# VH-VL binders against Arf guanine nucleotide exchange factor sec74 (sec74), part 21

Target 1, 130 residues: Arf guanine nucleotide exchange factor sec74 (sec74), of Schizosaccharomyces pombe (q10491r548to677)
Amino acid sequence: KVFKLGILIQNEKVRKDRLLSNREVGVILTSSQLMFFKNVYWISGLLDQLEDFKRSHSFSPCYFSPHLTSLSADYIIPLSDLVAYGDGSRIENELYSFSVKQKNQRTHVFSVTNVDELNDWLVKINFVST
Key: E = the ipSAE of ESMFold2; O = the ipSAE of ESMFold2 at other seeds; V2 = 0.75 times the mean of E and O plus 0.25 times the DockQ between their complexes.

## First folded at step 13 (VH-VL)

Design s5 (from d04 with heavy chain N31R Y57W, light chain R53S; framework fv_enfortumab; at its last look DockQ between E and O 0.58; V2 from the best seeds 0.00; counts 0 for: pae E 9.5 > 2)
Fold by ESMFold2 at other seeds, look of step 13:
Structure s5 (fold): chain C 130 residues (1-130), chain A 123 residues (1-123), chain B 107 residues (1-107)
Amino acid sequence: as target 1 above (130 residues)
Amino acid sequence: EVQLVESGGGLVQPGGSLRLSCAASGFTFSRYNMNWVRQAPGKGLEWVSYISSSGKWIYYADSVKGRFTISRDNAKNSLSLQMNSLRDEDTAVYYCAREGRYKSGWYGYFDYWGQGTTVTVSS
Amino acid sequence: DIQMTQSPSSVSASVGDRVTITCRASQGISSWLAWYQQKPGKAPKFLIYAASSLQSGVPSRFSGSGSGTDFTLTISSLQPEDFATYYCQQAYSFPLTFGGGTKVEIK
């Protein structure tokens, strides 16, 4: 089951004296996983499908084309013992950040462009991960 | 009947600009992702650019990024490609291509093509 | 980038022959593959999506098969209107890429 999808900005921590560039990533939250896609072409198609579904005012389930099980994610974070958190601070350029951390795993930082979207990601990730 | 009609091709010098247009009819244009695909003389097909149905998501081949701009006007059923800083290697027939929508959930296939407009970049 | 390699680059055949064209992806693309036919001076014509699904209005002598990295297009009994260049195209990931083409010529 899909709980949320979107295109986020992935913020990469400085590991040395160089800074990695922030890039768009496609993100799908399922019942068991966060799935990440560096090529956002397919996520943009899914977002347009979702918008078409909302405009139709259909009360049937939204079925994505292609089926999400046929997608090849670049990176997957299982939701077991995962926590997402943010401090509500604005980083830069109208961006709001949140972090996801799994026990003994590196923290991943993401940004969105408004606080309502930030809060919706936090709520949904933490809800599904419990 | 689905129709895609390209226009705006011509002869330009290197460094020049052209704007290609594609007029769409016979389908609900605003519900379809659109692409430009080109073919150099005697060569194969090369994908150039993509724009989503809403116009919100845009992608380019590395060879044209920063020089070409894809856009659409859903109210006028038109797709455009602004081409700047043209090079000899941009010489090709440029096709407007519609990305199909299928009940079986498959994307990324070009089900209808225009007949193309020719761009020649030559001194 | 996913490179699509077609073989052969050309084939000479007679009307009625069975013609097989192959396409190999540089990595797995599941069934995200399309086939197109193109005649000189004309736009490509869409034939097959999802590796094996025939587009409406395409003659049943065309068929596609394969999954993963290895795909084929088969023309079971070549007709005069089938002399053309055929392209495969992956739709699995960006950038979208085409094979180099296979020209089917009259012997």
Scores: ipSAE 0.006, ipTM 0.614, lowest interface PAE 9.5, mean pLDDT 81
Fold by ESMFold2, look of step 13:
Structure s5 (fold): chain C 130 residues (1-130), chain A 123 residues (1-123), chain B 107 residues (1-107)
Amino acid sequence: as target 1 above (130 residues)
Amino acid sequence: EVQLVESGGGLVQPGGSLRLSCAASGFTFSRYNMNWVRQAPGKGLEWVSYISSSGKWIYYADSVKGRFTISRDNAKNSLSLQMNSLRDEDTAVYYCAREGRYKSGWYGYFDYWGQGTTVTVSS
Amino acid sequence: DIQMTQSPSSVSASVGDRVTITCRASQGISSWLAWYQQKPGKAPKFLIYAASSLQSGVPSRFSGSGSGTDFTLTISSLQPEDFATYYCQQAYSFPLTFGGGTKVEIK
């Protein structure tokens, strides 16, 4: 089941001597994992499908075309010990950041353009991680 | 019923600019992803650019990236393609294409096409 | 980018003939394939989506099949209005790409 998807800005940690460029990434939250897609071309079609689903106000599950099982994620984080948290800070140009951390693993930082979207990501990631 | 009408084609010198427009009618324009597809004389079809129904997501073929700008005005039911720094290989018929919606979801295919507008880039 | 290779580039056929056109993707695209018909001086006309589903109003003599990398368009009994160029197009990922076309001509 998909709980949320979006195209987010992945904030890359400043490493060594320079700031890494922010990059768009596709992110899909399922019942068991957080999936990341470097190539966002495909995800824009999924986002349009989601918008149509939201307008229907349906209790039916949103089924995507293509099926999510046919997608090749570039990176997957299992939700077993994952936690998402926001620091509440606002970056220039109204970007809002949150972090996704798996125990003893890399922390991933993402930004969104509004606080409602930030809170929705946080709530849904932590909901399915329990 | 569904109608797509392109305009703005013409003859232009290399390095010049043109703005193409596509007037849409007979459907809820704001609910559809839109594309530009071109066809050079005697050649096959080449996808040029995509804009999502909301206008939030925009993509370009590598051959036009940085030179072409797709936009839409959902209040006016119009799609546009601003073409700058034109090259002779941009010579083509340019089609406005609606991305179809079948069952739940988008499929990335073009169910309705305009009749095209011709762009000729020649010195 | 996903390259779409059509074969043959042309075929000569008579009314009533069965014509088969193939399209091969450079990587798996599941069933995300469309077919179009184009007559000279006209815009392409949408025929088939999802590899095998006919668009409304398309005659049943057209059929599509395939999944993965290998796809086929079949016209079971050619009619005079079917002489045209046919294109496949993958809808799996950007950039969206077309095959080179197959011209179906009168023998």
Scores: ipSAE 0.007, ipTM 0.616, lowest interface PAE 9.5, mean pLDDT 80
ESMFold2 (binder alone), look of step 13: mean pLDDT 93; pTM 0.952

Design s6 (framework fv_enfortumab; at its last look DockQ between E and O 0.43; V2 from the best seeds 0.00; counts 0 for: pae O 8.3 > 2)
Fold by ESMFold2 at other seeds, look of step 13:
Structure s6 (fold): chain C 130 residues (1-130), chain A 122 residues (1-122), chain B 107 residues (1-107)
Amino acid sequence: as target 1 above (130 residues)
Amino acid sequence: EVQLVESGGGLVQPGGSLRLSCAASGFTFSNYNMNWVRQAPGKGLEWVSYISSRGKYIYYADSVKGRFTISRDNAKNSLSLQMNSLRDEDTAVYYCAREGRYSGYWGYFDYWGQGTTVTVSS
Amino acid sequence: DIQMTQSPSSVSASVGDRVTITCRASQGISSWLAWYQQKPGKAPKFLIYAASSLQSGVPSRFSGSGSGTDFTLTISSLQPEDFATYYCQQAYSFPLTFGGGTKVEIK
């Protein structure tokens, strides 16, 4: 089951509210894992399919073409004891950052372009991770 | 039968504009990502632009960014490319290309139109 | 950007010959590679996806192999309809890029 998918800015780190490096990354949140894709163009087509699905009969499960389980992720983070957090502060050029951390592992920093998307990612990641 | 038919090519002066169209038939157009690919005379293929199946995500080659605008009208089964500030190096055959859907793989162009020729005079 | 380098630029061959075309990516692309055939004045025709998987309707004399950076298209026994220019294309990342082409000619 997919809870959220999107294209995020992956940040190397933030110092004095300035991004040190960034690039686009595709992200899919499922019931068991967070999947990352370096190439984002294909996920944009999936996002369009999701938007059209939300406009029509949202009580049935959303099925994508191609099926998401057939996709090859570049990186996967299991959801066990994962937490996402941020303070909602804006970073340079109207980007908002949040962090994703799994116990005893590297913190990953991502940025989005609006506060509503920031909050939706935080809520959904933390909901699925509990 | 899947068909893609480009139109709108022609002769134009440098700095001019053209609008290319691609009429799609024989498949559910709104389910497919679409691309423009061009080929200069005697040269190879160059990807120009991409638009997702519902038009939300759009990408351009650096050589055309800021000058070309891709769009689609899913009600009319049409793909368009508005080309502004044309240069001599934009002279090419322009192809409308459909992205095929293959389990676990994407980014392949399974059907192409016949192309429409754009000539930018020197 | 990922540069795709094809070799040779052209090959002269006879009907029945085995023809091998190579394609090299400037960085690893796993198996995210396609092959296309193009005849003069015509649009490209899709042959192979995922480096080695033949599109439906493509004759079995065509085969693809490779992964990472080095890829090969092979025509096991060249037929008259196979004289064309062949292009590889990476589907790994934006911008999508093609090789420079390999022209397969009679003789």
Scores: ipSAE 0.013, ipTM 0.634, lowest interface PAE 8.3, mean pLDDT 82
Fold by ESMFold2, look of step 13:
Structure s6 (fold): chain C 130 residues (1-130), chain A 122 residues (1-122), chain B 107 residues (1-107)
Amino acid sequence: as target 1 above (130 residues)
Amino acid sequence: EVQLVESGGGLVQPGGSLRLSCAASGFTFSNYNMNWVRQAPGKGLEWVSYISSRGKYIYYADSVKGRFTISRDNAKNSLSLQMNSLRDEDTAVYYCAREGRYSGYWGYFDYWGQGTTVTVSS
Amino acid sequence: DIQMTQSPSSVSASVGDRVTITCRASQGISSWLAWYQQKPGKAPKFLIYAASSLQSGVPSRFSGSGSGTDFTLTISSLQPEDFATYYCQQAYSFPLTFGGGTKVEIK
């Protein structure tokens, strides 16, 4: 089941509240995993399908073409051992960051341009992780 | 009848600016991702820029990034390309290209305008 | 960036001939490959998507095959209107890239 998908900015290097390096990354939150895609072109088509689904006001679940099981993620974080948190910092004007920490592994930092999207990511990741 | 009509081409000096427009008709413009593709005289095709159907996702070729700005106005069925700091290598026919909607596949240009010519010369 | 290499650069053929054009990607692109036809002074015409799926209205003498890195466009019986330049294009990742073209000329 997909709970959320989007294109986020992965913050590779941040110094003194300035974004020194970053890249776009596709992110899909499922019932068991966060899936990450370095090439975001694939996910833009899925986002368009999601927007079309929302406009239809359908009672049916959103079905994607291609099926998510046929997609090859570059990196996967199982939800059973992670937590997501925001620190309230802004990297640049209009960028809001949050972190995803996995036990015994590096913390991943992401940014979005909308604080409501930030909060929605945090709520959904932590909801599914519990 | 799907129709794409480019305009705004012309002769410009290096370092100059030009704004290309593409008028779309015969389809629901706001449902389609749009691209600019160019072709230098006697040369092959080069992808320039992409904008998603709602304008949220935008990508550029490295050769134009920072100089060109793609935009769309879905209320006016219009695609635009603002070109700044033009160089002689930007001389080309510029095509407005619609991305076809195929189940499980994207990134294919099913309809093209006839192009507008940009000439950058001293 | 993914480089697309077409071969041959040109082919001389007669009406009725079977013509085969190849396209090679510098890395695997699965089936994310399109073919276009372009006549002098005209915009490209879309022929094939997903390596082998024929666009509506394209004559059945055109066919595509391949996956991964090696792709082929075939014209089973060349017609006078098929003399043109053909381009492949990968849709796997940005930047979207085209092959250098293959010119099909009358013999």
Scores: ipSAE 0.013, ipTM 0.636, lowest interface PAE 8.0, mean pLDDT 82
ESMFold2 (binder alone), look of step 13: mean pLDDT 94; pTM 0.954

## First folded at step 15 (VH-VL; framework fv_praluzatamab)

Design u1 (at its last look DockQ between E and O 0.77; V2 from the best seeds 0.00; counts 0 for: pae O 4.5 > 2)
Fold by ESMFold2, look of step 15:
Structure u1 (fold): chain C 130 residues (1-130), chain A 121 residues (1-121), chain B 112 residues (1-112)
Amino acid sequence: as target 1 above (130 residues)
Amino acid sequence: QITLKESGPTLVKPTQTLTLTCTFSGFSLSTSGVGVGWIRQPPGKALEWLANIYWNDDKHYSPSLKSRLTITKDTSKNQVVLTITNVDPVDTATYYCAKDSYPYDYAFDIWGQGTLVTVSS
Amino acid sequence: DIVMTQSPLSLPVTPGEPASISCRSSQSLLHFNDYNYLYWYLQKPGQSPQLLIYLGSDRASGVPDRFSGSGSGTDFTLKISRVEAEDVGVYYCMQGTYWPYTFGQGTKLEIK
C-alpha cells in the first residue's frame, strides 16, 4: 500500500569548497518503508498516471504500469528505523528541507519546492511510522 | 583562527566520575552543521572515538561505553562537556576534543592539544 | 560496527621514495548520497592528529599535493609520492559513514 509518491531533491551540501549540488530522487512511501530510486524517469510516469486517473473521475482502480511490486529500489529505509522532521531550513529560495534520521547512518536531507508538499511528506511519514 | 582546548583533572580515582571540558574559539555550535567530538588514545595505542554532539543537540555515543558517557554543550560559552562515570584504570588515556562538520565535508578537521588523564590503581 | 583494517602497520621508507598505505573497511563506506566518508589523519610524534584527506580523496587545507587518497567502497589507499622527513608519524584512517565512527589500527611511517 502506497501512501505517497513523488520526486524529492537530495541535498549534496557535503564539501565546503564545492558548489552545492542537488539530485532528484524518486520516492515511494509504503505502509512500512521509504523506497528510493535514482532513476526518476519511471516515477515521473507513475505521477502522470495518477494525475490522469484523477482527471478521469473514474471509480475504477488505478493500475500502475509498471506494477509497483515489480520495482527494484536503489535504497530502502524501514519506517521503524527512521525519524523525519523539518528544521525550517531553506537551501535556496523556494526550497524547503526536511531530515530523515536513520539509526546507524548519517542523516539524509531532502528538499521540495513547496512548503505544503514538505508538510505532507512529514505528516504522512510520521503517520505511518510506528 | 579555530582552536580547541581540553581541561579537566589529570588524576582520578577508580569509581569516580571524570568530567572533561572542551573550550573552543573561532566557531560556534549555533552554526548549522557544526559539531564537536571526543576521541581518546590510551598510552601507546590507537585512537578511539567516544562521542559527538552537534549544533541541533544530536548526540552519538560509542556503543561499548554508552552507559557511562554523557555529552552536553553550552553554546553561549563555546563549551562541550564529556562525563565518564565509574572510571577504571583502563580509562587512562589522552583525551582529545575535535571539531566536526555536519553535513559531511570534514570530520575532526581541528583537534585540541589533548589532556592526559590517569586513573590511579 | 565497521572494522577498519590498515596495512602495513609499520612502514620504513627511504627519503624521496613513494609510500602507500592501505585501509579496508568491513562494509562499503559509499553512502546513498554517493560519497565515501573515509578520512586520513597523521599524528606526528608528540602532536595531536591532523586531517590529511577527507571524503576519500580530497586534500585538507595546507596539505602538500604529494599526499593523495583514492579508492571507493571498501578499499582505500593513501599515497605519498615522495616521502620527506616531516612525514614521519602514525597514519590513521577513519570511517564516518556509519555510527559509531571507527579508526584503523594505525600505520607507523619511519625513515630508514
Scores: ipSAE 0.226, ipTM 0.746, lowest interface PAE 4.4, mean pLDDT 83
Fold by ESMFold2 at other seeds, look of step 15:
Structure u1 (fold): chain C 130 residues (1-130), chain A 121 residues (1-121), chain B 112 residues (1-112)
Amino acid sequence: as target 1 above (130 residues)
Amino acid sequence: QITLKESGPTLVKPTQTLTLTCTFSGFSLSTSGVGVGWIRQPPGKALEWLANIYWNDDKHYSPSLKSRLTITKDTSKNQVVLTITNVDPVDTATYYCAKDSYPYDYAFDIWGQGTLVTVSS
Amino acid sequence: DIVMTQSPLSLPVTPGEPASISCRSSQSLLHFNDYNYLYWYLQKPGQSPQLLIYLGSDRASGVPDRFSGSGSGTDFTLKISRVEAEDVGVYYCMQGTYWPYTFGQGTKLEIK
């Protein structure tokens, strides 16, 4: 079961004199894990399918093409190992950032341009992790 | 110019609590991403990481010692304090504090001079 | 915990000759952001450790060009193109991709 999917901007500073910029990543939140994809075209296609399903008002389950079990994520974080939080940092005046902390690994930092989308990600990640 | 300096007792008896203070200058724990860590080195042995604390009070402990370690900070005093409870002779080591910049490109880029703590009766 | 294994543990060298130190991790250090959080430190006799290399291959400020780091994933190498007397000490690799941070056992470089 998918709770949310979208395309986020990875905003990690790895070197003092550089920003990690313009790296889009696809993100899927399921009931068991957070999945990350460097190829965002798959996520765009899934978003289109989800919108088509919602407009159809079908009671049938939404079937994705490709099937979610066939997707190869570039990185996976189990929900038992993560917490999401806003750290109050702004990368630019127009960006809103949040962090996804994993128990045993470095934190990921993501941005969106819409504060409502930021809050939706945070609420859903932390709700599903409960 | 960034400096860190460890202070605390040089001799501690078994079962006591060891309290170490890291006093630093040239940076602040009010800065996003900045942290301070503690590393120890028993005489003639390898380095062993103990704990980190960050500007946002996020804390990480060595899993094997977590029940005995507490790390705290006072940002206004530029101090970080590590306590180790119920020490025994195996805790004899030189203790270092070091600056960490997470998630930036540095880990432990500047170290204090270290302080030797001997645990014996 | 990620185990960091250094080789060799003892490295006698003649000044002017090259030296090479290997560091292997029990798990890939490559983060999703495409960086390896691997660090090299030198502890000279009687001194605190000093950072030589960060992110696998980047030289810290003030470190001579004769030091270079390479590798990715699980296999990393520190090279000294021509060893000088001041290079004597114990070299440690450390990984920072996972908690807890873990060090290798150390490689003692000594002049013969």
Scores: ipSAE 0.250, ipTM 0.754, lowest interface PAE 4.5, mean pLDDT 84
ESMFold2 (binder alone), look of step 15: mean pLDDT 93; pTM 0.951

Design u2 (at its last look DockQ between E and O 0.57; V2 from the best seeds 0.00; counts 0 for: pae E 4.4 > 2)
Fold by ESMFold2 at other seeds, look of step 15:
Structure u2 (fold): chain C 130 residues (1-130), chain A 121 residues (1-121), chain B 112 residues (1-112)
Amino acid sequence: as target 1 above (130 residues)
Amino acid sequence: QITLKESGPTLVKPTQTLTLTCTFSGFSLSTSGVGVGWIRQPPGKALEWLANIYWNDDKHYSPSLKSRLTITKDTSKNQVVLTITNVDPVDTATYYCAKDSYPYNYAFDIWGQGTLVTVSS
Amino acid sequence: DIVMTQSPLSLPVTPGEPASISCRSSQSLLHFNDYNYLYWYLQKPGQSPQLLIYLGSDRASGVPDRFSGSGSGTDFTLKISRVEAEDVGVYYCMQGTYWPYTFGQGTKLEIK
């Protein structure tokens, strides 16, 4: 079951205080995990489907065409292994960042261009992890 | 000029608590992403990571030693303190503090001179 | 814990010749952000360790260009194109992708 999906921007400072150039990453929040996709080409159609679902069924499970169980994620974090939080750090005036802490790995940092979208990601991740 | 210096006892008896202080200059723990870590090296042996603390008070400990370790900071004094309880002769080592940046690009780019601590019955 | 295995553990080298040190991790060090948090340090006799290479291949400030790092995932290499007398010491790799940070056993580089 899907609670949110979208495209996030990966924007970590990793070397010589250089930020990653705005790499887009597809992200799907299910009832048990966050799923990450480096290839975002297929996401555009799914985002259109989700827009109508968000209006009707906030936090409710959503079914997509094609069926999401046929998709293979590049990386998966179980919700039992993570905490998400916003710290207000930004690369530019128009990006809003949040962190996904994993128990034994370095923190993942993601950004969106809209503070409401940031808060929606945080609320939904923390909601479904309970 | 960034510098770090370790201070504490040179001799400690088994079962006692070892307290080490890292005093640094040229940077501040008020700076986002900045941290300090502790690494030890038993005589003639490899380096072993112990603990890190960051500007936002995030803390990480070596799992094998976690029940015995406590790391704290005093940002206004530019100090980080490591305590190791119930010490044992195997804790004999040179102890280093070092500057770290997380999640950023360097781990332990500047080290203190180290202080040798001997645990002897 | 990630085990870091260095080879060789002892490396006698003739001055002016190249040297190569391998570091292997028990798990991939490639973070989802596509960086390997792999570091190389040199501890010269009687001194504190000093950072040579960060993120697998980036040279730290002031480190001579005869030092280079390469590799990704689980296999990493430090190379010295022409060894000099000042390069003597123990070389350590360290991984920072996972907590806890872990060091290799060290490689002692000696002239002869």
Scores: ipSAE 0.266, ipTM 0.760, lowest interface PAE 4.2, mean pLDDT 84
Fold by ESMFold2, look of step 15:
Structure u2 (fold): chain C 130 residues (1-130), chain A 121 residues (1-121), chain B 112 residues (1-112)
Amino acid sequence: as target 1 above (130 residues)
Amino acid sequence: QITLKESGPTLVKPTQTLTLTCTFSGFSLSTSGVGVGWIRQPPGKALEWLANIYWNDDKHYSPSLKSRLTITKDTSKNQVVLTITNVDPVDTATYYCAKDSYPYNYAFDIWGQGTLVTVSS
Amino acid sequence: DIVMTQSPLSLPVTPGEPASISCRSSQSLLHFNDYNYLYWYLQKPGQSPQLLIYLGSDRASGVPDRFSGSGSGTDFTLKISRVEAEDVGVYYCMQGTYWPYTFGQGTKLEIK
């Protein structure tokens, strides 16, 4: 069961007040885990399919191609092993960051371009993690 | 100019509690991502990481010492305090505090001068 | 805990010659963000450690260009292209990909 999907910005090098380098990463939140994908092409395709469905006003449910169960994640964090929170920083103009703290590993820092999207990610991750 | 300085007792008896203070200037723990860590070095031995604390009060401890360690901060005083309970002679070491920038890319880029603590009866 | 193993533990060198220090980790230090959180420090006699290399290969501010770091995953190397007398001291690698942070045993670089 998928609760949210999208594209986040992963910081590769971060200094006090600016990104030195960054990349896009695809993210899927399920009932048990966060799944991460370095190739964002198919996530963009799923987002486009979802937008086309909304515009079509179809009574039919939205069908994804390919099926979400056929996708192989590059990295997976079980929800039992993580906490997500806003860290109170703004790295660049229009970039809002949050952290995913993992039990045994260095904290992951992600950014989005929209405060509402930031809050939606945090709310959904924390709700599913309880 | 960023500086850190360790202070505390130089001689402590076994079973006592050792309290070390790191006082720093040139940066603040109100800054996102900034932290301070403690590292020790027994005379003639390798460096050993002890604990880190960050601006958001996130804390990490060496697992082998976790039950004996407490790290706290006072952001307004630019201080970080490390407490080690129930010390014994194996805790004899030079204790350093150092600046860290987690989740940023630098780790322990600026160190204090160190303070030697001897645990002996 | 990740074990960091340095080689050699003692490194006598003649001034002007190159030096190479190896650091191996018990598991990959490569984070999902494609960085290796691997650091090199030099502790000169009677001094506090100083950062030389961060993220495996990037020189810290003020570090001479004769120092270079390389490697990824589990194998990392610090090279000094031409050793100078002021390079004497103990070199440590440290990993920061996983908690707890762990240091190597140190490599003592000395003249002779």
Scores: ipSAE 0.243, ipTM 0.756, lowest interface PAE 4.4, mean pLDDT 84
ESMFold2 (binder alone), look of step 15: mean pLDDT 93; pTM 0.952

